VH-VL binders against Polycystin-1-like protein 3 (PKD1L3). Designs and how they scored, part 1

Scores and structures below are computed, not measured.

Target 1, 163 residues: Polycystin-1-like protein 3 (PKD1L3), of Homo sapiens (Human) (q7z443r523to685)
Amino acid sequence: TSLNMSTHQLTITVNVTSLEKSLIVSIDPDSPLLMTLYLGFQYQPNCTHFHLNITLPKDKVWQKDEEYTWVLNPEHLQHGIGTYYITAVLSERQEGAQQTPSLVSVITAVTQCYYWEIHNQTWSSAGCQVGPQSTILRTQCLCNHLTFFASDFFVVPRTVNVE
Structure headers, positions and changes below count from the first letter of each chain, unless a header shows other numbers; antibody chains are not in Kabat numbers.
F, E and O stand for the ipSAE by ESMFold2-Fast, ESMFold2 and OpenDDE, each averaged over both directions (binder to target, target to binder). V2 = 0.75 x the mean of E and O + 0.25 x the DockQ between their complexes.
[cut] stands for letters that were removed.
The coordinates of atoms that the task and the answers printed are left out; those that the model quotes come from them. Centres of patches stay.

## First folded at step 2 (VH-VL)

Design r7
Fold by OpenDDE, look of step 5:
Structure r7 (fold): chain C 163 residues (1-163), chain A 118 residues (1-118), chain B 107 residues (1-107)
Amino acid sequence: as target 1 above (163 residues)
Amino acid sequence: QVQLVESGGGVVQPGRSLRLSCTASGFTFSSYAMHWVRQAPAKGLEWVATISYDGSNKQYADSVKGRFTFSRDNSQDTLYLQLNSLRPEDTAVYYCAKDLWGYYFDYWGQGTMVTVSS
Amino acid sequence: AIRMTQSPSSFSASTGDRVTITCRASQGISSYVAWYQQKSGKAPKFLIYAASTLQSGVPSRFSGSGSGTDFTLTINSLQSEDFATYYCQQYYSYPLTFGQGTRVEIT
């Protein structure tokens, strides 16, 4: 979904139904933008009231799709099951950026890494974590044991408000 | 399908320079990091350098730091490796490789041979 | 740099054999290991990542295992097209490093 970023911020509303999965947030602008994302639980966060924040684009990433991707692991979502809000505040245009309005593609998804646990004959996520280089295109799985990797990936319904 | 084609190899004397190229196709080149990996005759594989999708991040093997320069032209879907101050131990087939996550190589070119000898 | 010690350097096998190649890291590297196949005169081919995950299109007779320092590549029922040199590679940290390679020859 593409959004018009003629305003200086947008809010993404995501309903998190599992604390065992990671939330992938992709905010990909059509031109280079500097923005800060703020995470809130059960409230709309801002620059002075938030649980966690990140500045995008990420610095010195290897692949382009990592540039405007925020990976929120369970450790970042410890506040509980419910509605999370992400406010993206536009800081300034980077050199070479187009003038407003700009289009921003926003995608939210949840994912987890699994391995086949041969003893129990089931898939398990124990000892596995979604890596910080994960994107909506690929899941980086980091495990501390023998693994045969698999992952699930679900686009999470969201509401986006442009302010 | 992903294709990588190296060129620019040849025979040179020690201390000379050479410029290798790698032309990519079959994927969005500008979105991915790329690598050079070399293989001396009848030897194993040795990582040489890694460059991020936009060239803003570069990593080099200690054996080539200060002598080799990795660059890319995303408008041409081409990688470049400038080989300066070449040594006999630089003799190898040089492969360009497509990256995943900046860590391993999911596709390789056919390689181009560089021979450094007096 | 993390050293990857691969063994054996070479061995002979027959079609249908179960083949195992080992790679030992000089330190703990979790599961950050990839495996490659290289046929004579050809470029390497990507086989496995994350120690045990097969790349798409790789036959199921190939498998990888291990974590920490000891890793193995197994070919269950060697096929004629599998005679090649195999390399492990760590990507736990830069510099990226390979094992010395294992040449699987036909008996």
Scores: ipSAE 0.298, ipTM 0.779, lowest interface PAE 1.7, mean pLDDT 90
Fold by ESMFold2, look of step 5:
Structure r7 (fold): chain C 163 residues (1-163), chain A 118 residues (1-118), chain B 107 residues (1-107)
Amino acid sequence: as target 1 above (163 residues)
Amino acid sequence: QVQLVESGGGVVQPGRSLRLSCTASGFTFSSYAMHWVRQAPAKGLEWVATISYDGSNKQYADSVKGRFTFSRDNSQDTLYLQLNSLRPEDTAVYYCAKDLWGYYFDYWGQGTMVTVSS
Amino acid sequence: AIRMTQSPSSFSASTGDRVTITCRASQGISSYVAWYQQKSGKAPKFLIYAASTLQSGVPSRFSGSGSGTDFTLTINSLQSEDFATYYCQQYYSYPLTFGQGTRVEIT
């Protein structure tokens, strides 16, 4: 007796508590895998119903840890505070292979670029965005002005089996 | 132990070409961006080029753009820098350097000298 | 491109002295500064990243500080092996750029 699977899916659940912060979703599969991630607000998305998708690994990245990183800016998360679901759908290449069980580590983090607004004596994110080269290890800040700035992180590591 | 070894330097006339190589060992070469940095005699350091871990993305200093081509062979753990249309101002020691988290250089080779003169 | 300006260009010091080298960026670069030491005829040696974080194996007499546009490398008690040229480097954006160097010479 054997089981063959046509697709591999996993669901990542993230509770977003701020509409100003960016969400970083980092996936570390134990072997290179092509996957598509689908984003849904307060429902589990699939390939026909979703708010936004991405195909991983990304192309045109500088470091290997950028390949499996999805940066979701506030404009992508404008549906509200609450629970976002991410369905990751892995490409099926070979049914019944010994390597169908895969270990996939998932880390989610929130971050934001701040700068000190001298005139108002306040921290602001205006004119700054978290850039696509951001990972769980670093935040790329893309600003249209030249000021002192900082970023913050909150990391939630998860490990799931993809079978 | 991380080791970078440059080769291919020499003395050439202006307008000629030269190919530099850098062999890497002691780390997972295919996971890291890599750089070339040069230093003219008695001058400071100048960044030349950066290549992504898989070679799909490249950046060049304006002074070499269109003349130099950076490539890598991850099966041989080797970097290449093709130096075309060489000018006297390209005279320098050329270092290959390993990237560490955010584009700074934690390990450097010993360098190879390129001299472009009459 | 972001211009990095070091001062002084050189100065003389004795062992035991406290040495301070300044690096100024032409625009704000947060803390994305690295520092390198280069001895004559040798490749540069990496010392500090993120303006203030020492690389493993760097003596604690070295320290870095600064954010935005003004950065400082300090050697609290100069040793004979510390006579060298020091470079700052920004990694905020391409093109990556270095300061022109500061030579620390024996008096």
Scores: ipSAE 0.012, ipTM 0.554, lowest interface PAE 8.1, mean pLDDT 79

## First folded at step 9 (VH-VL; from v10 with heavy chain S35D H58Y, light chain Y54K T98L)

Design w3
Fold by ESMFold2, look of step 11:
Structure w3 (fold): chain C 163 residues (1-163), chain A 122 residues (1-122), chain B 111 residues (1-111)
Amino acid sequence: as target 1 above (163 residues)
Amino acid sequence: QVQLVQSGGGLVQPGGSLRLSCAASGFTFSSYYMDWVRQAPGKGLEWVSGIYSGGSTYYGDSVKGRFTISRDNAKNTVYLQLNSLRAEDTAMYYCARDYDYVWGSYRPFDYWGQGTLVTVSS
Amino acid sequence: DIQLTQSPSSVSVSVGERVTIDCKSSQSVLYSSKNYLNWYQQKPGQAPQLLIYKASTRESGVPDRFSGSGSGTDFTLTISSLQAEDAAVYYCQQYYSLPYTFGQGTKLEIK
């Protein structure tokens, strides 16, 4: 899933069907880009109207797969089940400098951390959260207890529009 | 046109301190990440430290807690403060240019300084 | 930490011959169709110089006889027709994860 990006913006549309799973958004350019992502619930966000934003690449990373990954936990998605929009815009620091189209790869996925609850012989998410170092390659699970852990991971449908 | 001119090396006693400088020209310094790499005499290359344009700093395990990287974008200069020096810190120290996210391509360490020798001996 | 192992440690070859240098990574350095692996050439008394980035892309000004190949964990630098000026130590380097690490080096000598 690769698209051209230039001085225009890119909008990702994803349908969130669970209030308990985390959304992983990867926007990986073929050339380094400095960009800001804006999150909107049921509307297309922009730099003045959004629920949440992030600047990519993230400055505090240990591996390259973290640089262009946005982790949206259930608390970030508490606006409801439905359609979320993510608008990616070249930052003002780069807006006039990057004039050639850049190829970007967009992947959206949902993930959740579980532990095996021995007494009930069932999986539970209680006390576990998807951590900020999660990517499309791995799920970081941050749990407040010491039990057996697992995670699921599903690539989800999305649409991408370059404007 | 790209130049990285280093200074600040020398002979120092164990436990001593030294500050290395790397003056950059020919590119937009503030948009690049910068790194230090060292090479002990007759040995291979070891990454020492890096500083991102956003200000985050990173260190190799062998120098963590003893070395401090910093930058001055107004002077186009990156620094490495070497504290609590040991004999095993004796090496040629290179500064190198890392990623640029404004004009970028994925080619870190595309330009290196000329190197400055640090010798730690009694 | 990602460890890089180069082989051979040294090689002595005549001008005009083909040389291959291998670099094996303890973990994959591939992400999003990019291999975060570089090759450097270091001549005696000089700083290293970037030769190949992203495993297979030549830096500008690097002669066509240098080529890089491989993906994931296994990488190769090839010099297709050796020149006398190619005598140097060659290093691979990963920049996938911190700390960045280098191979141990391969010394290339001219017979």
Scores: ipSAE 0.401, ipTM 0.775, lowest interface PAE 2.7, mean pLDDT 85
Fold by OpenDDE, look of step 9:
Structure w3 (fold): chain C 163 residues (1-163), chain A 122 residues (1-122), chain B 111 residues (1-111)
Amino acid sequence: as target 1 above (163 residues)
Amino acid sequence: QVQLVQSGGGLVQPGGSLRLSCAASGFTFSSYYMDWVRQAPGKGLEWVSGIYSGGSTYYGDSVKGRFTISRDNAKNTVYLQLNSLRAEDTAMYYCARDYDYVWGSYRPFDYWGQGTLVTVSS
Amino acid sequence: DIQLTQSPSSVSVSVGERVTIDCKSSQSVLYSSKNYLNWYQQKPGQAPQLLIYKASTRESGVPDRFSGSGSGTDFTLTISSLQAEDAAVYYCQQYYSLPYTFGQGTKLEIK
């Protein structure tokens, strides 16, 4: 999904139905730009009222698809099941810098890491979490044990508003 | 105009150390990632190290644990500390401007230093 | 790591002729319709010079006889009409993932 940017911020609306999974937010601008994302639960956040924030692009990445990806783990979504809002605010333009991109694509997905629990003959997520290097294309699983691992991945319906 | 001026390097024995410098001018240094690339005599190009906006550093496997990249934004300079040098480290070392992470056009490695020769020999 | 393989390794061509250099990557360097691949020209005793970025965009000041094409894992640098000053070694480079990697180079000589 691609959006034309007409303002300095956009809002992403995501309905979270599980507190056991991680939310992945991927933003793809036309060209590199600095932005800050603010997370809110059941309200539209801003720079002065938010639960959590992040600045993109990330400082430490291994692949390009990580640069503008925000991984929100269950501890970040502890506020409850319901609607989360993410407001992305573009930083002020600097002299000599490229023009503000007019096109931004946004993708949201949920994922979790699982292992096969032999005793119960079931998949379990105990001791496993989604790593910060996860993207829309791949899931990084960080576990405190070694066994047979797998992951699920679902695109989450969203609404994007340009303000 | 954008310029990258390198210094340091020279002849050193195996196990020795050198420090390379790359002084930048003509652009907002602090908003750019910077990298080092080397070229052994008569050989191709090899990425050595990179330093990012928040100070995160990355290294090629061949130099990991021996080389250290750093930067001083106040001096508009990026450094490469070469420790435990080996004969295979003999090369022309180039600093290069990566890209502007703030608002710049994505043209990584659009400017290079003039190169600094490092020779490791007994 | 992503390996880049160029072909040919060397070529000798007359002035005015068309030259093509290929670069193949071991994995895709394409993300969201952007190819993270550069082409460089290096003349003897000089640092490499950027010719093409994002696989197909010509760097400022580069003659229009140079062009880049391709996507995903297969890329090509084309010189439509070779000039004497184009004698050099040409490299492709991916900056999709760390570590950044270069092709082995293609030496272009003028007949």
Scores: ipSAE 0.334, ipTM 0.790, lowest interface PAE 1.5, mean pLDDT 90

## First folded at step 11 (VH-VL; from w3 with light chain L98Y)

Design x1
Fold by ESMFold2, look of step 11:
Structure x1 (fold): chain C 163 residues (1-163), chain A 122 residues (1-122), chain B 111 residues (1-111)
Amino acid sequence: as target 1 above (163 residues)
Amino acid sequence: QVQLVQSGGGLVQPGGSLRLSCAASGFTFSSYYMDWVRQAPGKGLEWVSGIYSGGSTYYGDSVKGRFTISRDNAKNTVYLQLNSLRAEDTAMYYCARDYDYVWGSYRPFDYWGQGTLVTVSS
Amino acid sequence: DIQLTQSPSSVSVSVGERVTIDCKSSQSVLYSSKNYLNWYQQKPGQAPQLLIYKASTRESGVPDRFSGSGSGTDFTLTISSLQAEDAAVYYCQQYYSYPYTFGQGTKLEIK
């Protein structure tokens, strides 16, 4: 995972090697900031050219670890194996405001929901999906059956100053 | 100078309704989240409801389905509609300024209104 | 829901002495190196006033004798060199998750 900064923007580069895992993108500014993230496959997206976007902080969340978290499931990543770009556009503050520079931390992680399939005595992801309340701290698993669950987790953190 | 001026309280019978108002001045109201907090006589503080600058609303379990928070950014005013009132809703109601995405430092309730008393009794 | 428990419920202390008030959270309020926990002071007949935010950061205009400490689930408000004007009820409050919740309060009395 790679991070590049310019003006009021960050670019997050993620190399997707599996079409079965979910990508979790967490951005944590040191002060509350409004931002819009744009997803592009094999190109740097902007506000007029993107596959998918989100505005952060999310409106309907229940905990602080959900506010700046984007969950990208396999259906969002079906554009292919390869490099995805995420452009985060930070909101400009009003003229005349005395603003300290903001530190913006970026963490990306991949996860997948598994359950123990007793007939095959193996872990399976069939009928399970990573839910929208997932964060870098926890994975929400939404399954069409009741059983014991687990998830895997791999994290690549980066931190950038934004002024 | 930040000010939150409240109005709209009073005595009401069980099952009745009231509308509380909180008029804001001295800051850019439209970018701030706003909340209501209540305090029953002789009791502690209880968060009641909140509203994001974009309009998303949140409610405590004890008031969900009965109370409605709203805002009018043109009037710099946040409202709390109290419906189906019960004796247990008797309290001093405060509006409070939450933080915003422009000026915030994750410090909610830095300014409070003067309080509005709601009494539910026959 | 996150429950906050304060101790003691009441304390009586002389001017010039030190007092500590504990706040214990049923769930961690720490995320990304920030503790989403505030302290408020409420004097009789008045609205609460913010003293400390993010567990340990003093609000502007609050005297240096007030300090906050702790992380995760265990937090402490300390008032050093107590003054008569500090008689009030003190509340901790979490804003990590909805619904936001307050501790039950600690009444500080001056002997």
Scores: ipSAE 0.443, ipTM 0.767, lowest interface PAE 2.1, mean pLDDT 83
Fold by OpenDDE, look of step 13:
Order: C-alpha cells, then sequence, then structure tokens
Structure x1 (fold): chain C 163 residues (1-163), chain A 122 residues (1-122), chain B 111 residues (1-111)
C-alpha cells in the first residue's frame, strides 16, 4: 500500500457502506511533510470545493501514529452511503525545499465502539463514539457510561491515485 | 551553517523566574519543531518541552504549569519561560532542533545549543 | 510515559575492543517499520551529540565504528573498535510519544 508521490497531490477513494461507523484514514509518509486533506462525497474534492478538510500532521498528538491519521465520525459522513474521495495536497513550500518524491503509505479502516449490555446480553454502541485520537493501531472510545468496552476494526478497500 | 545560540539563565532564588532564549540561524526555523532538554549537575538528560511551528506545545510532567515554551519565527528564536522555580530545576538547559515537518529529514535533535546554566538556590 | 533502561550503567574497556550498550523501552517505539529511537554521545562539558537516529541510521560525520541495531523494545549501540576519544556518556532516547524520554545513560571509560 506504499506509493511513490511523484506529484504534489494524492487521491484516496473509499466506499462507505455504513453511516454508523467511523472511517480512519492513515497517510504515512517516509519523511515528514505538511499536507491538507479534503473530503468529498461522490466527487473529487479540491481546495475550493470540499465538505471537510484537515491539515496533517496534526498540531497536537501524543504518539507518532496519530500525526497523519484522520478520524471521520458518522457526523462527518452524513452525506450518505457511497463513494467518498479524499484529496491530499502538499504545501507549495515543500516542492522547493527538499529533493525528491516521498514514499507514502495509505491505510483506510472502519471502526466502531461497543459495550456489553448486560440486560440484553448483546453488544451495543449506544452512547459511544470513536475518539479523534484513534489510529489504525488503536481505537479510542469515548462513552458517556462505564461498561466493558470493545471495538471492531475492518480494513476498507480503497483506490489511490497519484496526480 | 546551522547554529543555536542560547542566552539567559543564571542564579535565582526559589520561587523566582528566568527566561531562556535560543536564537537559530542557518536553516528555515519556522519549519522545525524546537525542544528544550535539561541536565541536572552530574545527572542524565531530561526532556523539558517542545513546540511545533504552528504553536502547539508539549511539556514534561515535572515542569507542566510552571514553564512556558514559545517561539518567534520572525526572530528565529525559541524561548523558555521558567516560573516558580525550584531547587530541582537547577540544571544545564539545552535547546535543540527537532523535526522538519514541512518537508523534512527525519533527523531530530541533530543540533544543540551550547547550554545555559540555571541555578536555583536560596 | 515510556521508560528507557540502559545497560550497563558504566563500563571500562580497552582501546580496540568491542563495546555494546543496550537500551530497553517499556513499550514499543516501532511504527510503520520505523523505530523512533536515538543514540547520543556526550563528552564532559559539552552538549549531547546525535550519533544514531531511527535506531540504526548513523548521523553524518559519525565514524563507521558506531552502529545501532534493534527494533521494538530492544536496542543496542555498538562500537566495533573503541578509540580513546570515545570516552563519554551515551544516552538512548525515544521520540515515539510525548513526553520524550531518555535512558539513564551509560558511562564509557577507557582502560
Amino acid sequence: as target 1 above (163 residues)
Amino acid sequence: QVQLVQSGGGLVQPGGSLRLSCAASGFTFSSYYMDWVRQAPGKGLEWVSGIYSGGSTYYGDSVKGRFTISRDNAKNTVYLQLNSLRAEDTAMYYCARDYDYVWGSYRPFDYWGQGTLVTVSS
Amino acid sequence: DIQLTQSPSSVSVSVGERVTIDCKSSQSVLYSSKNYLNWYQQKPGQAPQLLIYKASTRESGVPDRFSGSGSGTDFTLTISSLQAEDAAVYYCQQYYSYPYTFGQGTKLEIK
């Protein structure tokens, strides 16, 4: 899943099949770089047309695996079930500053937080959401109650286009 | 030529304050994380604080709430404000260049200042 | 916090001999095939100098006799043939998570 970025733009395509789960996008470059990600639903977004954006690496992180991870919760994916597009654009300052294209690894996954509901003897996601510090390696669950928690985790098939 | 030149420090009583400065040159300062590391006399190294180019700050638990890291990219300088100083804060304080997060080489702490001695004593 | 423990704390070795210093972390500092661990050399009255970054990459200007190895939680700094000028204190450091942390140091003396 590693790509050699020969250009300053990367496009990620993700098929979202559930509106109840969170989408985790991990973009891991070989070398540190500044980029802006744009989210679009059923269209390829850009810097002037997008639903949501984020700048990576994140300003405030506690571990390295958080720096280039974007957590998209259901409220961010409220546009519907279907194909989402993420366009990553590198800063113009980067092109003149350093040598060569960077190798980038992209991973997309879907996750949800669950707790064991004793009365119904079933897992429930009620009152729980995936936190912004979640990564491909770990799920942060933020709940308004105290119970035994768990999470599911699925790698989502993706398409990456380097432009 | 990359250079980090420190200033400030000195002798101060407990509860006092000092301001350390680290002036950078020879590289694109605004692109780099900058950090402070201290070393008590005869002891090991302790990370104190770090600051991102965008202003996000990090602190060690021992200095949290008392020390403040800041930077002036226009002056290519990183600062460490030391408040409510304690005897255990006595140390040589070093500034160091960390990551380049714009388009960087992954060579954290490749350059260090010459150090500034802070002595907290009654 | 990630704790780093070095071993030995001190060692005395003759010129020309092989020296190994170990560094163990309380949790893995490995992510995406990269180990976020540095090695430093500090001589008396001087600031630390970076020797190795990413666990195994030698900093520019560092002699070939210095090498870093290991992954995850166990790391080693090796000096293949000790020179007199290598007398110093050596530190490992993780930059995987905040707060950054250092090992307690290893004092290397020349016999």
Scores: ipSAE 0.580, ipTM 0.854, lowest interface PAE 1.0, mean pLDDT 90

## First folded at step 14 (VH-VL; from x1 with heavy chain S31R)

Design z6
Fold by OpenDDE, look of step 16:
Structure z6 (fold): chain C 163 residues (1-163), chain A 122 residues (1-122), chain B 111 residues (1-111)
Amino acid sequence: as target 1 above (163 residues)
Amino acid sequence: QVQLVQSGGGLVQPGGSLRLSCAASGFTFSRYYMDWVRQAPGKGLEWVSGIYSGGSTYYGDSVKGRFTISRDNAKNTVYLQLNSLRAEDTAMYYCARDYDYVWGSYRPFDYWGQGTLVTVSS
Amino acid sequence: DIQLTQSPSSVSVSVGERVTIDCKSSQSVLYSSKNYLNWYQQKPGQAPQLLIYKASTRESGVPDRFSGSGSGTDFTLTISSLQAEDAAVYYCQQYYSYPYTFGQGTKLEIK
């Protein structure tokens, strides 16, 4: 999804149906853009009222696909099953020699890390979590054991309001 | 106008140290990533190090553990501390402006310093 | 690390002729429709100068005869009609992932 960057704020609505999966939010502008994301549960958050926030681009990345990705683990989504709102507050537009971003791509997905538990003959996520370096392109799995095998990945339908 | 003015460098013995400076002007320094690139005599370009405005640093494998990049946003200056210098570190060192992460374009390395020669020789 | 390989390493061309320099990356530098690849020109005794960024966008002040093309892992710098002042070494560079890396360079000489 591409959004026109005519405003300084956008809101992403995501329905979370599982408390065991991680939510990956990618807000990738066509040009570098400083923004702060605020997370709210069953309300639209702002800079003064939110459960969690992050500033993008991330301070520490190894690849460009990481810069504008927010990984929300189950612990961050502990508020319950339901509608989460993410408000992205963009930096003020500055006129001048710098190119002004015109588009922002927003992608939301859920993912989880799995391994084959031989004793129960089933897939398990026990002892594994999605790492903060996960992106839309790749899942980082952090496990306290060495039997990681696979992950699922699903794009989550969302509503984006540009304000 | 955008300017990057370098200082430091010179001749040093193996194992010695140098500190390079790059003073920036003509733009909002704190909005930009900054990098160092070097070029051995008669050779190609090699990225050495980069620094975010927030302080995150990156290094090429050849200089990890020996070089330290830093910046002083109040002074609009980026530094490169060269420790444990080796003969193979002999090169022209350039500072370069990376891209504006606040409201810019993916347009890195659009301005370069004049270069500082570092010669490591016994 | 992403390795960039340029071809040719050197070339001699007459004024007015078309020149193409290729740059191949060991890994894709494409993300979200953006190619994180630059081209530079370096003349003797000077610092490199940015020619092309994002693979195909010409830097301000760069003559129209310079153009960049390609995507993913294969890129090309083209000089449509070589001028005498174009004699230089040209480098491609990726800034998709750390460490940033350069191609080995292509020396362009005028016949």
Scores: ipSAE 0.842, ipTM 0.926, lowest interface PAE 0.6, mean pLDDT 93
Fold by ESMFold2, look of step 16:
Structure z6 (fold): chain C 163 residues (1-163), chain A 122 residues (1-122), chain B 111 residues (1-111)
Amino acid sequence: as target 1 above (163 residues)
Amino acid sequence: QVQLVQSGGGLVQPGGSLRLSCAASGFTFSRYYMDWVRQAPGKGLEWVSGIYSGGSTYYGDSVKGRFTISRDNAKNTVYLQLNSLRAEDTAMYYCARDYDYVWGSYRPFDYWGQGTLVTVSS
Amino acid sequence: DIQLTQSPSSVSVSVGERVTIDCKSSQSVLYSSKNYLNWYQQKPGQAPQLLIYKASTRESGVPDRFSGSGSGTDFTLTISSLQAEDAAVYYCQQYYSYPYTFGQGTKLEIK
């Protein structure tokens, strides 16, 4: 999906149907833009009233698909099942105005990290979280456990990437 | 109009240190990311380091832990501190302009400095 | 790290001929309809100059005989009618992921 950003603002609406999955919001402008996103549950947020915000592009990234990606984990979405609004606002506008509106492409997705639990022969999410480097192209999984045969337990954080 | 003027190169012994400077003019420096790229004599180009306008830094594998990039937006200058220098660090070092994240385009390295030679000799 | 491999490593051709230089990426550099790949020209004793950005967009002031094509992992720089001043080393470069990387270069000689 592509949108015009001629008003310095746009709104993304997404229905959250699970409180256990992470929401990935990807915005990719045709030209680099500095913007702030505001999250609201069942209301349109603005710069003074919101649940959560982020400034894009992110400053701590490794790949271009990370720059305009907002990862919203279940703890960010515990307001309820229902409609979430995301208002995107350009952070700066030069005097003299933009000649042509910049096009942006918006993709939203949900994801959840799983690992194979050997004891139960099943997939589990216990001790794993969707990490901040997740994008539409890949899910970063951050896990805080490993099992040891001798029953000594050493919990060591590690990353498991699922493609 | 756009200028990147480099200084600070020279001859250094192995294990030594050197500080490279790149003074920018003709554009809004604080809106641009800046990078360093080097070229060993007779060899190809190697990206060395980059710095975002917000201060995040990135390094090539061959220089991590030894080189430090920094910037001073008040002086329109980007720096590269080269520590623990080795013979293989001998190269022409270029600073280059990267993205403008306010009104720019996705085209890094549209302007380059004149180059500064660093020679590490034992 | 993304590796870029150029071919050929060297080429010697006559003025007026068509030249192609290939660049293959070990991983895709395409995201959201943009290929994060540039081409540079470096003449002897000079800093590199940007020719093509986003795989196919010609930088201002670059002659029409230079064109870029390709997507994802396979890219080509084409010089449609070679001129004497085009003798140089040509580099592809990805800016999709850190660390940024360059191809090894292609040396283009006249005759």
Scores: ipSAE 0.540, ipTM 0.793, lowest interface PAE 1.8, mean pLDDT 83

